# VH-VL binders against UPF0292 protein AF_0905, part 26

Target 1, 124 residues: UPF0292 protein AF_0905, of Archaeoglobus fulgidus (o29357)
Amino acid sequence: MEDYKPFFEAIDELKEKSENGWVVVVEGKKDVRSLRAIGVSGEIVVFTGYASTADTLKDRKVIILTDSDAKGMEIEKGLVEALKTYGKIPDVEIKRKIFSNVRKEISKVEEISAFYEKISGIEL
Short names: E, the ipSAE of ESMFold2; O, the ipSAE of OpenDDE; V2, 0.75 times the mean of E and O plus 0.25 times the DockQ between their complexes.

## First folded at step 9 (VH-VL; framework fv_cosibelimab)

Design g3 (from f1 with heavy chain Y106W; at its last look DockQ between E and O 0.94; V2 from the best seeds 0.77)
Fold by ESMFold2, look of step 9:
Structure g3 (fold): chain C 124 residues (1-124), chain A 121 residues (1-121), chain B 112 residues (1-112)
Amino acid sequence: as target 1 above (124 residues)
Amino acid sequence: EVQLVQSGAEVKKPGSSVKVSCKASGGTFSDYAISWVRQAPGQGLEWMGRIIPIFGDANYAQKFQGRVTITADESTSTAYMELSSLRSEDTAVYYCAREGYYGKDWYFDYWGQGTLVTVSS
Amino acid sequence: NFMLTQPHSVSESPGKTVTISCTRSSGSIADNYVKWYQQRPGSAPTTVIYEDNQRPSGVPDRFSGSIDSSSNSASLTISGLKTEDEADYYCQSYDSSTYHWVFGGGTKLTVL
């Protein structure tokens, strides 16, 4: 029997921060739709390039929520470096909490809404 | 809009080095990676490596590890590829290409014109 | 790295449809997006398909891409073949285990 409590707690933390002015950065439009479907209500920015995305975020509180795969981690690394130039430290831990607690079931942000629906029984 | 302009053709002797430049214009240089791809006469495309200029992290194909160095200069929007210990089999057209980001995918959306490097006695 | 295998050449008459295959040797073709490039003689390559089946702006809709997980392959399909389509075509994908780009060997398309 799988224990998904940590996954739901991480999603709740994400939603709470989003409501409190944290901007979430994702890889694409499907990720935005997935996060909206589970109730993330604040600003979500789609990555367009390292320097350009960081410039958009330079005065904001930032959560980086890219996919938990090689390319997603590369984007995260580059955004962390770009934001460092502005003296900003983005939150990268919510992503770890979300994906580490669902092991091999999902690795992409776009998969979150369908997975959430499956394990919660809530039709989104 | 975006343009990549490479340095001119070179003739080199075996055992020497070559350094090819790739100047980007019309875009934001630190947004994307720059890859280097070569093509020997009558042959296919061969990926050599890439750099992401914003953090200077270069990655090289195994075949070229130890012989190739890829660097970038943000102030001039220029990437460089240096290949050492040249042999006649290194005779090829060398391309730089930008890894553009569209949707959720990266692809080589703009290519330089190519630089012919001829290795001959 | 895995390898991407393409036929060496294909040919077909104008107005007909041609399909170029791209088979991945190990791991799943679906793990990473497939790109397709067209290269005319004397020119740098240009992209005709990205994200498996998306066309960059300006690429006509007679170019299409697809993935077949059962054969572990991608395909580029060109319908309504025109003489200007005569070129070399390369598939490309990313190897996540090595962080390397991998090109297929290329396919020479001849329009008869």
Scores: ipSAE 0.606, ipTM 0.876, lowest interface PAE 1.5, mean pLDDT 92
Fold by OpenDDE, look of step 9:
Structure g3 (fold): chain C 124 residues (1-124), chain A 121 residues (1-121), chain B 112 residues (1-112)
Amino acid sequence: as target 1 above (124 residues)
Amino acid sequence: EVQLVQSGAEVKKPGSSVKVSCKASGGTFSDYAISWVRQAPGQGLEWMGRIIPIFGDANYAQKFQGRVTITADESTSTAYMELSSLRSEDTAVYYCAREGYYGKDWYFDYWGQGTLVTVSS
Amino acid sequence: NFMLTQPHSVSESPGKTVTISCTRSSGSIADNYVKWYQQRPGSAPTTVIYEDNQRPSGVPDRFSGSIDSSSNSASLTISGLKTEDEADYYCQSYDSSTYHWVFGGGTKLTVL
């Protein structure tokens, strides 16, 4: 049986940080919709480029939540490097915690809401 | 308006090296990757490699590894492609292209005008 | 790694519909989004399709893209063919396993 407790805990942490002023960076608009659907209420920024996105967030607490695939990893890595130029260290652990135990089921942030609904039995 | 302007045509001898430049304007240079693509006469597009300026390191197609060097200068918004040990089959138009981000995808949204490199004895 | 295979050429009369296929040799065509580029003689390529089926601004809706997982291929469809559509067309995808961009061999479209 799959243990989804870590997934839910990670989601709760995401929501809590979001409510406390952390900015969540995602890849696209579908990701935004998915996160809103599960109750993420804080500011969400869609990636538009490495330097520009980093400049926008240089004075913020940042969570990078890109897809758990090669493309998402590249964006994460690049954004981390860009933010480093401002001495900023983003949270990349939330993403790891979310996907670490559900890699076989989902790998995209846009899939989170549907997956959440499926495993929790809660209609979103 | 975003523009990529490449250096002029080159004529080279076999065994020599060529370095082509690609200067970007009208956008944020460090927002996106720059790829290099060549096209031999009457042939298709061939990807050579790319660089993400903020990283400073490049990825290369296996075919060109050890023979191609791609660099970027953020201060001048210029990317470079150097190809060594030139052969006649390296005769081609070489393009730089920006990898723009749209939706949840990347594609080569802006291209340089191309640089003809002719290798002949 | 993988290759993308396209037909060498296709031809059709104005006003008709033409389809260009792009078949991936290994992995899933859905692993990464497919792009399509148009290249007219003496010019650099321009994008006509990205994200499998999205059109950049300025690209007419006569151009459409699709994915067929069963055949592991992508297709570019051009309806209402015009003389100006005569060009070479290239499909492209990203190989996440090797971090390489991969182009198809290109297809020459002739408008009869």
Scores: ipSAE 0.813, ipTM 0.927, lowest interface PAE 0.6, mean pLDDT 95
ESMFold2 (binder alone), look of step 9: mean pLDDT 93; pTM 0.948

Design g4 (from f1 with light chain T98L H100G; at its last look DockQ between E and O 0.90; V2 from the best seeds 0.74)
Fold by ESMFold2, look of step 9:
Structure g4 (fold): chain C 124 residues (1-124), chain A 121 residues (1-121), chain B 112 residues (1-112)
Amino acid sequence: as target 1 above (124 residues)
Amino acid sequence: EVQLVQSGAEVKKPGSSVKVSCKASGGTFSDYAISWVRQAPGQGLEWMGRIIPIFGDANYAQKFQGRVTITADESTSTAYMELSSLRSEDTAVYYCAREGYYGKDYYFDYWGQGTLVTVSS
Amino acid sequence: NFMLTQPHSVSESPGKTVTISCTRSSGSIADNYVKWYQQRPGSAPTTVIYEDNQRPSGVPDRFSGSIDSSSNSASLTISGLKTEDEADYYCQSYDSSLYGWVFGGGTKLTVL
């Protein structure tokens, strides 16, 4: 039995922060579509480069939601460093909560909506 | 216009070191990683290593670990590659390349003109 | 770590179609996106395919890329072959264990 309660709680936290003005940064357009499908309603920004993305977001509250793989962690690390120069501390914990109990099944943000549908029984 | 301009050709003796520079212009230097690739005469492309200037970490191909050092200077938008303990088989054209981000993928979208390093006694 | 293996050379006549293979030695070809580079004599390489099958702006649609998971390979296909397509072609993929890149050995395309 897989216990998916932590996954759903992390998704709820993501949606709540998105509704309250936090900007979510993702790797690509398919990630945007996946997050919209599960009800993330606030602003989502696609990564375009470390310094340029950080400059766009320097006055915002930021959630970094890159893939849970080596490339995604590299992007996360670089964005954290870039935002640090503006005195900003982005949320990286929601990503950890989302993937920590489902890593054997998914590792990419674009996979979240199909997985959510599968384990919840809700057609998106 | 994005441009990568490398330092000029070098002739070196075995056992010495060479340091090649790569100056970027027309873009945001701290947005991208810079890779170094070499090509011996008549041979294929060989990735040597890369640096992400915004946090300064470099990664190297195993073959070059211990002999290559890649650095970057954000204030001058310049990356450097230093190869030590040169041998005749290190004779090659050395390229720098920018790792551009497109869609969800990286590719080397701009390359320097190449720097010929000749190792000869 | 893995290697990317390409045929050393291929040749084909103008107007025809050529396919260049790129086989990954360990792990799945689908784990990391494949890029293809064209290099003409005396020049730095340029990108003709990224993200397995996408073309940068300005690359003609007669260049296409594909992945075959069953043979653990990627392919570059050039249709309507032209004499200016004569060049060396390299595949490339990311190696997560290095936080770095692997190039294939290269394929010399001759247009006869």
Scores: ipSAE 0.609, ipTM 0.880, lowest interface PAE 1.7, mean pLDDT 93
Fold by OpenDDE, look of step 9:
Structure g4 (fold): chain C 124 residues (1-124), chain A 121 residues (1-121), chain B 112 residues (1-112)
Amino acid sequence: as target 1 above (124 residues)
Amino acid sequence: EVQLVQSGAEVKKPGSSVKVSCKASGGTFSDYAISWVRQAPGQGLEWMGRIIPIFGDANYAQKFQGRVTITADESTSTAYMELSSLRSEDTAVYYCAREGYYGKDYYFDYWGQGTLVTVSS
Amino acid sequence: NFMLTQPHSVSESPGKTVTISCTRSSGSIADNYVKWYQQRPGSAPTTVIYEDNQRPSGVPDRFSGSIDSSSNSASLTISGLKTEDEADYYCQSYDSSLYGWVFGGGTKLTVL
């Protein structure tokens, strides 16, 4: 039996930070829906470009939650570089914690809600 | 309106190099990756490489690695593609293209007008 | 890496429906979204399909895209074919290992 306790803890941390004013950056609208479904209630920003997204968030606490694949990593890296120009260091650890504890069962943020429902038995 | 304007046609000798420019306007240059694609006469589209300006480094198709250099100047919103050791088979129209963000997908939403590079002795 | 294979040419009469296939040689066609580009002679390509089956603004709904995992291929379907649809069509997909792009060989569509 797979132990999903770390996954749930990471999700709880995400939700807690979100409720405390952290802005979550995702790749697309499906990601937003997935995160809302699991109870992320704070501001979520959809990536629209490296410079523009960074400028929008230069004065905010930022969590980058892109997909756990090559493209998602590229977006994360680029956004980190863009935010650096404003002296901003985003949280990239939440993403790591979420996906590292599901052993590649999911790799996309849009899959999180369905996965959460499956393993918890809770109807979302 | 977003536009990509490329430098003019080139005629080159075998063994020489060519550098094509692509100036972007009407948008945020540092938001998007720029790809270079060529098309030999009567042939298909061939991806050469891409650059994300904020990174400064580029990724290349294996076929062109070691012979192509793609750069970007954020201050002028201009991308460059330099191809060295030119051969007759490098004769083609070279395009720059912006990789626009749409949901989780990307596609080349704006293209330069193309630059004809002719390599002949 | 992978290749995308398209038929060299297809032809059909106006008003009919044509389908252009794009088969991926390795990996899953679903690993990355497929794009389709239309190129008329003397012009740069323009996007007709992205995200497998989405149309950019201005692209008529006669154009549609689909994915078939069983054959590891994507398809561009053009219904109600018009003379203006005569062009070359290219499929494209992102190569995650290269952080770059792969084009199909292109398909010349002739409207009879």
Scores: ipSAE 0.760, ipTM 0.914, lowest interface PAE 0.6, mean pLDDT 95
ESMFold2 (binder alone), look of step 9: mean pLDDT 93; pTM 0.949

Design g5 (from f1 with light chain T98L Y99S H100G; at its last look DockQ between E and O 0.94; V2 from the best seeds 0.70)
Fold by ESMFold2, look of step 9:
Structure g5 (fold): chain C 124 residues (1-124), chain A 121 residues (1-121), chain B 112 residues (1-112)
Amino acid sequence: as target 1 above (124 residues)
Amino acid sequence: EVQLVQSGAEVKKPGSSVKVSCKASGGTFSDYAISWVRQAPGQGLEWMGRIIPIFGDANYAQKFQGRVTITADESTSTAYMELSSLRSEDTAVYYCAREGYYGKDYYFDYWGQGTLVTVSS
Amino acid sequence: NFMLTQPHSVSESPGKTVTISCTRSSGSIADNYVKWYQQRPGSAPTTVIYEDNQRPSGVPDRFSGSIDSSSNSASLTISGLKTEDEADYYCQSYDSSLSGWVFGGGTKLTVL
């Protein structure tokens, strides 16, 4: 499982931070379902707009977990800029760690749970 | 109610420029990108470019690169499109449109009323 | 740098079904969601389909959208055709290389 070790380590880091009060921001409802299926237990919010989403998160620790595609990067960039006005630096590195070695196979957050099940052999 | 209100019709001479405004109300301006679309008489819709106000920079269709400048002013909730070196072929109705976010997709959910720009003489 | 190609015109009788195609020239039609807009004469366009096959609130269920990967195309289908459906219809998709949008050339629907 050496090819996927960084993927599993990033998922573990995501789950640990979620348990410790970090709020995960995703693009849609299917992403929420995917993350719940792999055991992300803390608060997950769905992006609704740059300023509006940042305002609701201005007092929180934030992980941005949008899709690893052009639209997902656009949302991430804009949300980073919006949170900057509150002096907040969101975590964007967990997304990089999750997708860096698996982007030939998946690029969307909603695909994570099925992929995790496939490569781990664990029924979710 | 979300509304996009554009500046009035303009008549311009070839070689000049035009700047059309688009004032948004009834929503959160900094949540959305604004696109500009034109339509020549009897022709189809032509995307010109867009701006995401929180970025402060714009993206343009290749055809308009170098002639169009799109800007936004968050304090007044207003987007602008300036087209330079006008030609008779630029005679068209110019629309602004808001890129609303629904589910996991964007679509142009609100449009301005359109601004007729006539290039003559 | 792709184009979306639509037929120039289609026509059909009230009560019948029409389908308007939208073919992507390069890359996969499935890479980015397809939107469909309706434009009546003298008016700004309105959205009838987004996310390939979803309807905004207030759009009747006789409007439907679909994707055909084998022909690299999207389709707008209008069943139970009404005279009020007479309009121009445009497909639209995102072009990631431009961080921008592409419209199809438009299709004039005539209800005979």
Scores: ipSAE 0.571, ipTM 0.873, lowest interface PAE 1.9, mean pLDDT 93
Fold by OpenDDE, look of step 9:
Structure g5 (fold): chain C 124 residues (1-124), chain A 121 residues (1-121), chain B 112 residues (1-112)
Amino acid sequence: as target 1 above (124 residues)
Amino acid sequence: EVQLVQSGAEVKKPGSSVKVSCKASGGTFSDYAISWVRQAPGQGLEWMGRIIPIFGDANYAQKFQGRVTITADESTSTAYMELSSLRSEDTAVYYCAREGYYGKDYYFDYWGQGTLVTVSS
Amino acid sequence: NFMLTQPHSVSESPGKTVTISCTRSSGSIADNYVKWYQQRPGSAPTTVIYEDNQRPSGVPDRFSGSIDSSSNSASLTISGLKTEDEADYYCQSYDSSLSGWVFGGGTKLTVL
């Protein structure tokens, strides 16, 4: 039996930061729906481009939560670089915690809600 | 309106190099990756490489590694593709294309008009 | 590293339906979204399908995309074929190992 305690802790941290004004950056609308379903209630921004997204978030506390695949990693890396131009360092650790603690069961942010429901037994 | 305007046609000798430019306007250059694609006469599309301007580094198709260099100048919103050690087989129309981001997918949403490069002795 | 294989040509009469296949040689066709481009003579390609089955604005709903995991292939379907649909069509997919793109060999569609 897989221990999902770290996964839930990471989700709780995400929700707490979100409630405290951190902006979560995701890749698409399905990701937004997934995060809302698990109770992320703060501002969520959908990626629209490296420079534009960075400019939008230059004065905010930022969590980057892209997919745990090659494309998601590229977007994350690019956003980090773009935000550096404003002296901003985003949180990329929550993503790591979320996906590392569920191994390779899920890799997409849009899969988080369904996975959460499955392992918790709670209907979302 | 987003536009990619490429440099003019080139005629080159075998063994020489060619550098094609692609200037972007009407959008945010540093928002998107730029790819280079070529098409030999009567042949299909062939991806050569891509660059994300904010990174400064490029990725290349294995076929062209060591012979192609892709660069980007954010200050002028211009991408470049340099191909060295030219051969007759390099005769083709070379396109730059923007990798637009839509949802979780990218596709080449804007293309340059193409640059014909002719390699002949 | 993979290749995308398309038929060299297809033909059909106006008003009919045509399907162009795109088969991936290795990995799963579902690993990355498939795009389809239309290219008319003397012009740069234009996108007709992205994200496997989405149409950019301006692309008629006669164009549709699908994925078949069992055959590891994608398909472009054009219904109600029009003479203006005569063109070359290319499938494309992202290669994560290369951080780059792979095109199919292209399919010439002739409207009879």
Scores: ipSAE 0.665, ipTM 0.892, lowest interface PAE 0.7, mean pLDDT 95
ESMFold2 (binder alone), look of step 9: mean pLDDT 93; pTM 0.949

Design g6 (from f1 with heavy chain A33H; at its last look DockQ between E and O 0.75; V2 from the best seeds 0.70)
Fold by ESMFold2, look of step 9:
Structure g6 (fold): chain C 124 residues (1-124), chain A 121 residues (1-121), chain B 112 residues (1-112)
Amino acid sequence: as target 1 above (124 residues)
Amino acid sequence: EVQLVQSGAEVKKPGSSVKVSCKASGGTFSDYHISWVRQAPGQGLEWMGRIIPIFGDANYAQKFQGRVTITADESTSTAYMELSSLRSEDTAVYYCAREGYYGKDYYFDYWGQGTLVTVSS
Amino acid sequence: NFMLTQPHSVSESPGKTVTISCTRSSGSIADNYVKWYQQRPGSAPTTVIYEDNQRPSGVPDRFSGSIDSSSNSASLTISGLKTEDEADYYCQSYDSSTYHWVFGGGTKLTVL
């Protein structure tokens, strides 16, 4: 049996920060839908390119929530560098916490809502 | 009007190096990746690697690691590919291509005109 | 790493429909987006399909893409075939663990 308490705690932290003005950056529209389904209520922005996304977010508190694979890590690294030019340090740790204990099951943000429903028994 | 303009054709001797340039215009250079793809005469497309200009890191296909160096200069919006220790089988057309982000993924949305590199003794 | 296998050539008459296959040797074709490129002789490639089945602006809707998980393959379908469609076609995908691009071997489409 897997212990999913860290996953749920990370999701709760994500939701709390989103409610308190942190903007979540994701890779695509399916990720937005997944996060909305689990109750992330604040602003979510879809990545469009390193410089253009960073310019949009230069005055905001940012959580980077890209997929937990090579592509997602590459986008994360590039966006961190782009935001650094504005003196901004985004949160990259919530993503680590979400995926750390569930990598065998999911690696994509769009998979979170279905997985959440599966392990919680709650129909979203 | 996005455009990628590559440097001109080269004739090289075995054992030497070639450096091909790719100047991008009509877009935001720091938004995208630049990939390099080659095509030997009568053959298919072969991905060599890419550069992420804003971070300055390159990612190379395993076949070319140790022989290829991909760099970028944001101030001139130019990417470079250098292939060393040239052999006759490196004779090919070398393309640069922009990786634009659409939906949830990248694809090669613009290509340079190609640079013929001929390796002959 | 994996390979993408395409037929060497296909041919079909004007006005008909042709399908070009792209089979992935290992790992699932469905887990990573597939792209398709058209290359006319002497020209650089251009994109005709991305994100499995999306068309860039300016690509006619007679070009379509699909995924078949059971055969672990992608397909490019061209309906209403025109002589201008005669070209080489390449599929492309990537390796999730490295984010390296992989091209298929290419298919020569002949319009007879």
Scores: ipSAE 0.654, ipTM 0.880, lowest interface PAE 1.6, mean pLDDT 92
Fold by OpenDDE, look of step 9:
Structure g6 (fold): chain C 124 residues (1-124), chain A 121 residues (1-121), chain B 112 residues (1-112)
Amino acid sequence: as target 1 above (124 residues)
Amino acid sequence: EVQLVQSGAEVKKPGSSVKVSCKASGGTFSDYHISWVRQAPGQGLEWMGRIIPIFGDANYAQKFQGRVTITADESTSTAYMELSSLRSEDTAVYYCAREGYYGKDYYFDYWGQGTLVTVSS
Amino acid sequence: NFMLTQPHSVSESPGKTVTISCTRSSGSIADNYVKWYQQRPGSAPTTVIYEDNQRPSGVPDRFSGSIDSSSNSASLTISGLKTEDEADYYCQSYDSSTYHWVFGGGTKLTVL
């Protein structure tokens, strides 16, 4: 049986930071819906480009929550580099914590809500 | 309007090198990837490689590894493709293309006009 | 890695419906979104489908895309065929395991 405590803790941390003004960057609209469904209530920005997204967020606390796949990694890496030009260091650990113990089950942010519902038994 | 403007046609001898440029305008160069695709006469599209200008990483099709170099200059919004050790089979129209991001997908949303490279003795 | 296989050519009369297939040799066709490009003679390709079945702005709804996991293939369907649809069509997908873009061999569509 998988230990999902780290997953839930990461989700709680995500929610807390979101409520405290951290901006969450995701890949697409489905990701936004998924995160809203689990109770993420703060600002969520959909990625539209490395430089433009970084410019928009250069003065914000940023969590990068892209998919745990090759594409998501590229977006994360590029956005990190773009934000670096403004001296900004985003939070990339939340993503790691979320997916670290559930890699076999989910890899996409859009899957988080359904997975959360499944393992918690809570209907969202 | 986004435009990709490539350098002019080239005629090369076997064994030489060619460097094609692709200048982007009307958008944010560092937002996207740039791919290079060639098309031999009467043949299909063949992907050669791409670069991510924001951090300079490039990857290449296995067929061209060691013979192709893709670079980008963010200050001039220009991507380059250099192909060495040219052979007659390299005769083709070479395209640069922007990999636009839409939803959770990339597709080549803008293309250069193409650059004909002719390799002949 | 994988290859994408398309028929070399298809033909149909105006007003009819034509379907072009794109079969992936290994892995799942659903692992990565499929794109379709149209290339008219003497021109650069243009996108007609992305994310398997989405149309860029300006592309008529006569163009549609689908995937079939059972056959591990994608399909481009053009309804109400017009003379202007005569072109070469290429499917494309990304191989995340090798970090390669992969094109199909292309299909020449002739409008009779």
Scores: ipSAE 0.723, ipTM 0.903, lowest interface PAE 0.7, mean pLDDT 95
ESMFold2 (binder alone), look of step 9: mean pLDDT 92; pTM 0.941

